# Designs tried in a protein design chat: VHH binders against q9y6x5. Part 343

Target 1, 379 residues: q9y6x5
Amino acid sequence: LPPKLLLVSFDGFRADYLKNYEFPHLQNFIKEGVLVEHVKNVFITKTFPNHYSIVTGLYEESHGIVANSMYDAVTKKHFSDSNDKDPFWWNEAVPIWVTNQLQENRSSAAAMWPGTDVPIHDTISSYFMNYNSSVSFEERLNNITMWLNNSNPPVTFATLYWEEPDASGHKYGPEDKENMSRVLKKIDDLIGDLVQRLKMLGLWENLNVIITSDHGMTQCSQDRLINLDSCIDHSYYTLIDLSPVAAILPKINRTEVYNKLKNCSPHMNVYLKEDIPNRFYYQHNDRIQPIILVADEGWTIVLNESSQKLGDHGYDNSLPSMHPFLAAHGPAFHKGYKHSTINIVDIYPMMCHILGLKPHPNNGTFGHTKCLLVDQWCI
Short names: E, the ipSAE of ESMFold2; O, the ipSAE of OpenDDE; V2, 0.75 times the mean of E and O plus 0.25 times the DockQ between their complexes.

## First folded at step 15 (VHH)

Design wg8 (framework vhh_5j56_2; at its last look DockQ between E and O 0.81; V2 from the best seeds 0.77)
Fold by OpenDDE, look of step 15:
Structure wg8 (fold): chain B 379 residues (1-379), chain A 127 residues (1-127)
Amino acid sequence: as target 1 above (379 residues)
Amino acid sequence: QVQLVESGGGLVQPGGSLRLSCVASGFTFSGSDFYAIGWFRQAPGKEREGLSDISGSSESFTSYSDSVKGRFTISRDNAKNTVYLQMNSLKPEDTAVYYCAAGSFIRGSDQWTYDYWGQGTQVTVSS
């Protein structure tokens, strides 16, 4: 039988939550599997970009999902959470579920993972749920496990997505111990439900399961605001994305716009597109706007509108607060093994290996995950 | 199709109490972790401000603004599809039109957005 893999994402699960809160179910999961304590995600550290990086092994400049909000100047198209179904945005890469599904006697399933409800390269997952935030985790889990258990051709790759602790992180801030402890307990219980469901269906011993996240969360405050309106007139530019990485499309001379913004705040770096630091791998795509603003950790870029978010993400991907974790269990993985760090793009070649898929060209390094796998020699 | 109707407003003396109700129709609130109903208010000449919200989650996560924390309590009755705002220790500065709103969290939006609003109910705190 072909190997099976379930990829689960809890959005916005900061890595150090594992150290600061109790996760009895997740810890049991880890005890019987592997843990990567820190996963360095891709810049910008946002939901759509990082989820697509996980399943493509590519930096954002390469797979083309460069933000949660995008603008393409040539086609004049917009991308957002409310407008994410145009294959135009996704077709610059081939996600793993497409690769998997194009194999003989295999199919893919998805419960609301970004991009899974879109035909990419004219291929859509055999089984998928359209994104709907009102759908419970239980229902998502039930569908995924049903497909994993009863489909023909068999589902050999599946994704499951959940919006917490991101939603609560934004509302309460990651430093709210009272509320976040409740939120994270609930997530741990969901992990318990997942494990129990898999055991009940007889899938637990044979299914490879990865639990990870796309990014972390940093504490924000009303005392740490950067008001762009104090630096530049709104008529001089179009805002494509706002905080903590603003994407600026000048309506006047780019240099003039840049000059008005470059000293706007000591807590914000302003880059011309060609001057974006190489370490971000965030330059070589037409969807990246001519000017980007990058706020320091915990700072929020605002217009003359107040934001009530107490937590945010999207900051420098080198910041520990932006880093998620990765845990895994199944026949492909060791038991009781912990690893310090990998890059988020490293997950793709690992998953391809587990599934016996030939990976598309990617930015991941298989060598970084070898120690997690039972069939590999760990030097 | 979503409709929110506030009630319970009125005139009250300082130090008094009121209980506002928000009845939702055309909207399934309970059972969704990423839906919420919130209370807002707008005083004359001031901007609308958020006061409190409660999630549709089974655990009923709540939030409060600093201005009402310790005095106001938000709750819900799933059977009646109603959200309540118990307002105690009312002050003259609490005088405003109070609104309930239905909101949701959407993946990739990175924010809770309130899309549906009630007509509002007047609360006047005066001697």
Scores: ipSAE 0.881, ipTM 0.938, lowest interface PAE 0.5, mean pLDDT 96
Fold by ESMFold2, look of step 15:
Structure wg8 (fold): chain B 379 residues (1-379), chain A 127 residues (1-127)
Amino acid sequence: as target 1 above (379 residues)
Amino acid sequence: QVQLVESGGGLVQPGGSLRLSCVASGFTFSGSDFYAIGWFRQAPGKEREGLSDISGSSESFTSYSDSVKGRFTISRDNAKNTVYLQMNSLKPEDTAVYYCAAGSFIRGSDQWTYDYWGQGTQVTVSS
């Protein structure tokens, strides 16, 4: 009875890849549904923060996942790639799968979306996979479709996450046409497999599907390095996160550390926390460190070594290179409609509307997405 | 436990060829989308240099440093869990200990890290 929604993320899928590469399967998906050409994501333009913003509708300062690497001074806790399952980090917000499965006769399912293997507010996704990058896309998809088709209470909200093209974007850079063309062709084939699987299982006609991403990717170079060790000794600070937004916890007077860094490079902005531009919505959380360093697009902050990254993300969220896209198909969506831009936080209230859920307080604006939906007047 | 064993090094004349092998054990490389095996070298008094790598994905994505592109070719044999480096047109400056290493992509750190290293095999290019 209630509508079903599958939310899919291909990590690091830059919006203009759609113009610069061939995607026959994704373009057919778009032709039969809707496209948002640019999604303006949240600062910093990193994986964990933006995936949580999609499912909470909140800026990073409000949901508390402010980076992929974090430190909380009160509890002395650290968050990292190997230490991301403590509910402490996630409990400053309520993600949509929690709200969904607390409704009578509803379940949620998840394949690898950040946070779905954590009991947030003592509630973990009803069906989930523990994060493991060795699990193939096919196995993730098979689990998701099995849960959508065979669960009681029924799964009405599901998520599916894949690490590409982000992994390859970091390794080769977006300008490596040979490798990125092969990677993006594989991703298009996976989208084709997803659509075919949903059709073969009888799910396609009544399932709403969103395909989106958390951020884009910009080209890096060995010619564009900012060496922090040239400006400040390691002993004066604790490094919480490095590039392209460094998070600096001073060990000595904060003003002294700031003064050592402020003229380090013309390709880096140095902010005291209170001076971070208001447009970032990135100030009002204890997990944001007293000093942040924001590299210019394509520049990499390093200590005393070269970088092997040829692509990166995390930069200013006004940069088109940081923006993903959103495509959607299903009974809730128009067919053949194209929209230029939404904010990534707008996705949450739209998803709540589709699912018939009351959204928690959030930063999204339903009006920005209502033209995508068949049940709304666009004027 | 993951282990990597290099072989195929030796003495070769300038302009000659060698094929290095890297046998992996303790995991299956084929079908590991976010794993890579790479070749590195280190000459006496020099920093370790990355040369080439190949992904475990079914598409076998490859990369090469500018210093070896066109002369070296990386490949794999899935049945033997082995990665090869075919080195052609060898020069005296290619003299080094050659290492293979296995790495993986770490989502939260946005980087590929090479955590497992072989013991190395000596390549000497000399008349």
Scores: ipSAE 0.639, ipTM 0.833, lowest interface PAE 1.4, mean pLDDT 92
ESMFold2 (binder alone), look of step 15: mean pLDDT 80; pTM 0.808

Design yh1 (framework vhh_8dlx_2; at its last look DockQ between E and O 0.88; V2 from the best seeds 0.00; counts 0 for: pae E 3.3 > 2, grease 24.8 > 24.2, SAP .67 > .668)
Fold by OpenDDE, look of step 15:
Structure yh1 (fold): chain B 379 residues (1-379), chain A 119 residues (1-119)
Amino acid sequence: as target 1 above (379 residues)
Amino acid sequence: EVQLVESGGGVVQPGRSLRLSCAASGFTVSSNWMGWVRQAPGKGLEWIGDIYSGGSRFYNPSLKSLVTISRDDSTNTLYLQMNSLRAEDTAIYYCAKGKDYYSIAFDIWGKGTLVTVSS
């Protein structure tokens, strides 16, 4: 039988949650599979960019999803979570489900993974759910497992997305032990349900399953705000994205805008596009605006409006609070093996290997994941 | 020690609704895989649906529109809501408990409750 792979994302699952909370189902999953304790994600550490990096193996500057909110100056188009259906934004890369589906006797399925309800390079997943946050995990799980089990051509790659613990992290903050304990318990229960369902359908032994996340979460506070209105009049620029990385489109001379912002706060770095640190791999795309503001960890950039978020993400991708984890189980993976760190872009070449797909050019390093795989030598 | 007791069965007219209860003792319903199965006269066992420990529910596609499974943690009770009952729904209805986590078999069964749909 051809290899099959299910990629699952729990949005905003910070890596150290595994150390601070109990996950009996997830731990059992890990015990019978592999764990990468820390995954370094891409900058900026936001949902759409990082999910697309997972399935393309590319930095944001290369795959073109550079934020949850974007603006293209040439076409005058806007991208947001409520306006993400234009293939224009996604076509700068080829995600793995498209590659998979273009192979003979294979199809792809998706339950609300970013970009899966959009035709990319004129190809849309054979099976998919339109994004709707009101749809239960149960319904998503039911559809994914049905497609994995009964489709012709067979579904050999599937994605499953869930919005927690991100939504709760924003609401309560990651340091709220009482509320986050409850939320994370529910997530572990859902993992249990996933495993149970796969066993019930006879899929468990032959299906490769990856459970991961796009980013972590840091604690925010009303005492750690950066008010841009105190530094510059909003008539001098257009705000494309706000916090914790603000994208600034100047309406006046760029240098003048920069000079007004550069000393706005000791807790915010201001970069001209050409001066963005190379380590971010966040420069070579027209969708990146002329000026970027990067708040320090736990600081929130605001206008004359108060932020209600007690947790947020999008910060420097070197911060541990921004890092998710990766666990995996299946025929392709070892049992009981733990690995310290990989880059999030490394997931793509690994998945391609598992599925027997030729990867598109990418920024991942297959060598970083060899120790996870039974058919590879651990270097 | 471990026991399941179904109740709520009886004679009902076509088109009516009925809710069956399954009282559990000796274990916690919310911590286990639970299910409903029925057996019509002269027929084999038919799976109706189940509820996982995490709360996810799955149903027989042929019955999905007519049944809902739920549970009450405070009373440690499993429920089967049936709507728009038909004569063909006449059967003994059983509740069952999975053996353990990730089990694919039920190991504890109730004695069943008879539901007769008749005009």
Scores: ipSAE 0.850, ipTM 0.936, lowest interface PAE 0.5, mean pLDDT 96
Fold by ESMFold2, look of step 15:
Structure yh1 (fold): chain B 379 residues (1-379), chain A 119 residues (1-119)
Amino acid sequence: as target 1 above (379 residues)
Amino acid sequence: EVQLVESGGGVVQPGRSLRLSCAASGFTVSSNWMGWVRQAPGKGLEWIGDIYSGGSRFYNPSLKSLVTISRDDSTNTLYLQMNSLRAEDTAIYYCAKGKDYYSIAFDIWGKGTLVTVSS
């Protein structure tokens, strides 16, 4: 009887993979629902920031998860993908699973979406899995569907996160058609299993399902390296994050560090914090360091002369290679409707509408997504 | 012709383990939704578990710590591993195949293999 929503992310799923590879199961899902062909994500185009933007509707400067690696000068705290559990980092925003649990007598469930194993504002997802990349998709799916079917108070909002195709995209690069074809075929098989499981449990007809991603992937090369050690002595700064957006904390005069870096490579933009382009919405948070370096697409910032990654992301969010897609199916959504683009921050107010929740202040625009929804006038 | 043939049943002592096989012909096991079901004497059918075409496995919650489903493409065979067998595990064990991707019921069944747990 109450509206329910399952939010699924396949990390690093570039939008144009849908055109360049075969996805019989995902295409069937889209045919019976809606597709947004390109989702413009937030800068920087990294995993933690964009997953938090989806569930808060906020730009990174506003929700405070501004990178996968962060430093706070006042508290001396560090954040990384292996050190991400301190609520300090997450408490500048209220994600949708917290709102879901606090506004009404409801439960939330999570299979490894970033932040769901952290007590944010002293509230953790009602049911959750601690992050562990070794846990199979089938176990994540089993837990989520068990919680959707068997919980009191009922689970009305659930999340499911999977690391592919991001991991393989880094390893092989998006241009490796042979390896990426095998990886993406496996992803499509998992989507098929997801839909079949929901049907088997009687959930399919009354559950709203969103399948999306946080960012895309671009090809890297050993011929496209920017060696910082050739431009500046490492003793002059502390490196908070490296590539493709480097976060630089000067140890000497900031202007002196900037001047040493500004001509380092024609394939890298060097910004003082106040000069970061307004379109990035990436300035107004103390966790953004005084100098950032933004590599051109496909270029890698290194301290030595090599890199093991053949694909990467984090670049300018205007780049089509950084954009994921969004597909959705369920009673809230039209059937067979295709939409060209939305902003990733627009997903949050749409989800709040579907769930009957009052959204917190956010950067999303409900009007951008209303044509996806059956209960809205689309003109 | 589509056929499923179970084997590996017999009399076994409590506490032991047993592996059942289901040889498939006329189709590829790894491309299909497959499952195991059992029927104890005088009882109804009890679902044990499934393996979906994408490889995801799901089990009856009461049995999930006791059983494992697997498949082998080179021999076109589905397996059921059962551990710590008890007298109540005495049953005929059936291998089954779903009709297609959107089916929620099995349509092709094997003849079954009897497992008797007795000392």
Scores: ipSAE 0.345, ipTM 0.749, lowest interface PAE 3.3, mean pLDDT 92
ESMFold2 (binder alone), look of step 15: mean pLDDT 84; pTM 0.843

Design yh10 (framework vhh_8dlx_2; at its last look DockQ between E and O 0.79; V2 from the best seeds 0.00; counts 0 for: pae E 2.9 > 2)
Fold by OpenDDE, look of step 15:
Structure yh10 (fold): chain B 379 residues (1-379), chain A 119 residues (1-119)
Amino acid sequence: as target 1 above (379 residues)
Amino acid sequence: EVQLVESGGGVVQPGRSLRLSCAASGFTVSSNWMSWVRQAPGKGLEWIGDIYSGGSRFYNPSLKSLVTISRDDSTNTLYLQMNSLRAEDTAIYYCAKGKDYYSIEFDIWGKGTLVTVSS
């Protein structure tokens, strides 16, 4: 039988939550599998870009999902979480579920993973759920496991997405011990339910399961605000994305806009597109605007309206607070092995290897994950 | 003593609803995998549905539209709500507790409660 892989994402699960809170189910999962303690995600550290990086192995500049909110100047199209269904935005890359599904005797399934309800390169997942935040984890889990168990051609790759603890992180802030403890307990309980369901269906021993996240969360405060209106008139530019990385489309001379913004705050770096640091791999795409503003960790860029978020993400991808974790279990993985760090783009070549797929050109390094796999030599 | 006690069974007319209760002692319902099963006369055991410790519920597809499983933590009780009952739903209904986390075995069973659907 072809190998099977389930990729699960709990949005906004910061890596150090594992050290600061109790996760009996997740720890059991890890004990019987592998853990990568820190995953360095891609810049910007937002939901859509990083989820697409996981399944493509590409930096944002390469796969074309460069933010949760985007604008294309040529077509004058807009992208947002409420407007993400146009294949135009996704077709600059080939996600793994498409690659998988184009193989003989294989199909893909998805529950709410970004991009899975869109035909990409004229291919949509054989089984998928339209995104709806109101749909319970239970229903998502039921559909995914049913498809994994009963489909023909068999589902060999599946994705499962859940919005927590991100939503709660935004609401309460990651430093709220009381509320986040409750939220994270619920997450662990859901992991328990996932494992239980897989065992009940007889899938557990033969299914490879990856549990990961797209980004972490940092504490924000009303005392750490950067008001752009204090630096530049809003008539001089169009705002494409706001915080903590603002995308600026000048309506006047770019240099003039830059000069007005460059000294706006000591807690914000202002970059012309060509001057964006190379380490971000966030330059070579037309969807990246002429000027970007990058707030320091914990700082929020605002206009006249103040932000109500007590936590946020999207900051420098070198910050530990932005880093998620990766845990995995199944026949492809060792038992009881812990690894320090990988890059989020490294997940794609690993998944391709597990599934026996030829990877598309990508930015991942297969060598970074060799020690996780039983069939590989670990140096 | 560790036990499960079902109640709420009886004779009911077709089309009516019935809620069964399963009171647990000696363990916490919300911390365990719980299941409802039934046995009709002359037939084998039929799975109705599950509720996991995390609260996720799963149902027999043939019964999903007619049943709802719930629990009350304060009373440590498991419930089975049945709607639009039919003659074919006549059976002894059992609640059961999973042995441990991720177990596929039950370690505790109730004695069952009889439900008779008859006009």
Scores: ipSAE 0.834, ipTM 0.930, lowest interface PAE 0.5, mean pLDDT 96
Fold by ESMFold2, look of step 15:
Structure yh10 (fold): chain B 379 residues (1-379), chain A 119 residues (1-119)
Amino acid sequence: as target 1 above (379 residues)
Amino acid sequence: EVQLVESGGGVVQPGRSLRLSCAASGFTVSSNWMSWVRQAPGKGLEWIGDIYSGGSRFYNPSLKSLVTISRDDSTNTLYLQMNSLRAEDTAIYYCAKGKDYYSIEFDIWGKGTLVTVSS
């Protein structure tokens, strides 16, 4: 009987929300399983890149989803959250659901995880939902549990994605305790429903469940704006992505554009591609533009306009505010164990181990997650 | 002192809609999983659907497009909206409280409300 795994993401769930808010359902989940208090995600700390890093074990430069907005100079193709279906963007890596469902007598299911509605290497998730943010959590959960129960070949790997608390974190900011308490209570209630549904269907005891997120959220302010139009005329460059990591394609000599930008704000770092810090692992892909601008935490890059966001993410991945958590429960996991930190790329080789899959080459380290697993020696 | 009281039943014509209410006392509906069940004359119990404490809803597949379960926390009331009613929907309709988080059993039932679909 093959092992089964459900991977769940609540987008934008900052790790320290667990300490600052009450989560009775999630805490019960953790009590009978494991917690990783901080997951160090990949730069840039955006949704599409980090969700693909979880399922490929690769840095963004290696899997090719380097931002939520991208441009490929060779093909002249554009990527955005409204234009994400071209397999071209996704084909630089093989996500775990593709590897899983190509195994004998296995299939994969997906409720809106980024990329699962795309035929990557001519292979689309065996069961999937086309992305639509209006589809309720209950419908996503109903479809996932139906597929886990009723599929031939059996679904052994499933994904479930939910847009909160990211959407509300952008709207209110993480420091708005009144609104975020309401939002996070709703999410905890949905986790309760998830666990209850799995128990009522008889799936709970033999299903491994990971609940995690892609990034955190930091507070923004109208007092912390970086106005690019004050530093450079927009006719000198094409803007591929804006904030908090701007991707700049020069229309004139790259050095001239760099020199106009380098002193634009003390709250923004300006990098030529070859000068991007090595610790970002964010250089070796043609989709990374010749110049990037990295705002300091809580600062917003704008084009001579006000910002409507009160919270944002995408910043330096060393910032604790950008880090999600990971919780897990199931036969593969210890019970009542807490772990301080892993890297987000470590999740992939751990999942491959749980599922008995041979991982593709990746940047994760299985040894970082061994202490979470019952079948491994921790020391 | 824990009680469920259904209301809103009566005689309706085929093709019409009807909303049933289930007023709860002695506990909070949103802290529990709740269910609607019906029994046609001379027949067994038929599950209609559940609502979990977090608000997720699950329905009998044969009724899914015809019914909607909801609740109102301010009035501590569970609702069943039924559309496109048919003669075979004639039944006593019950609401029920789930026993606990891990059980598929019910511990509290209402006395039911009769719905008669007749032309």
Scores: ipSAE 0.410, ipTM 0.777, lowest interface PAE 2.9, mean pLDDT 93
ESMFold2 (binder alone), look of step 15: mean pLDDT 84; pTM 0.842

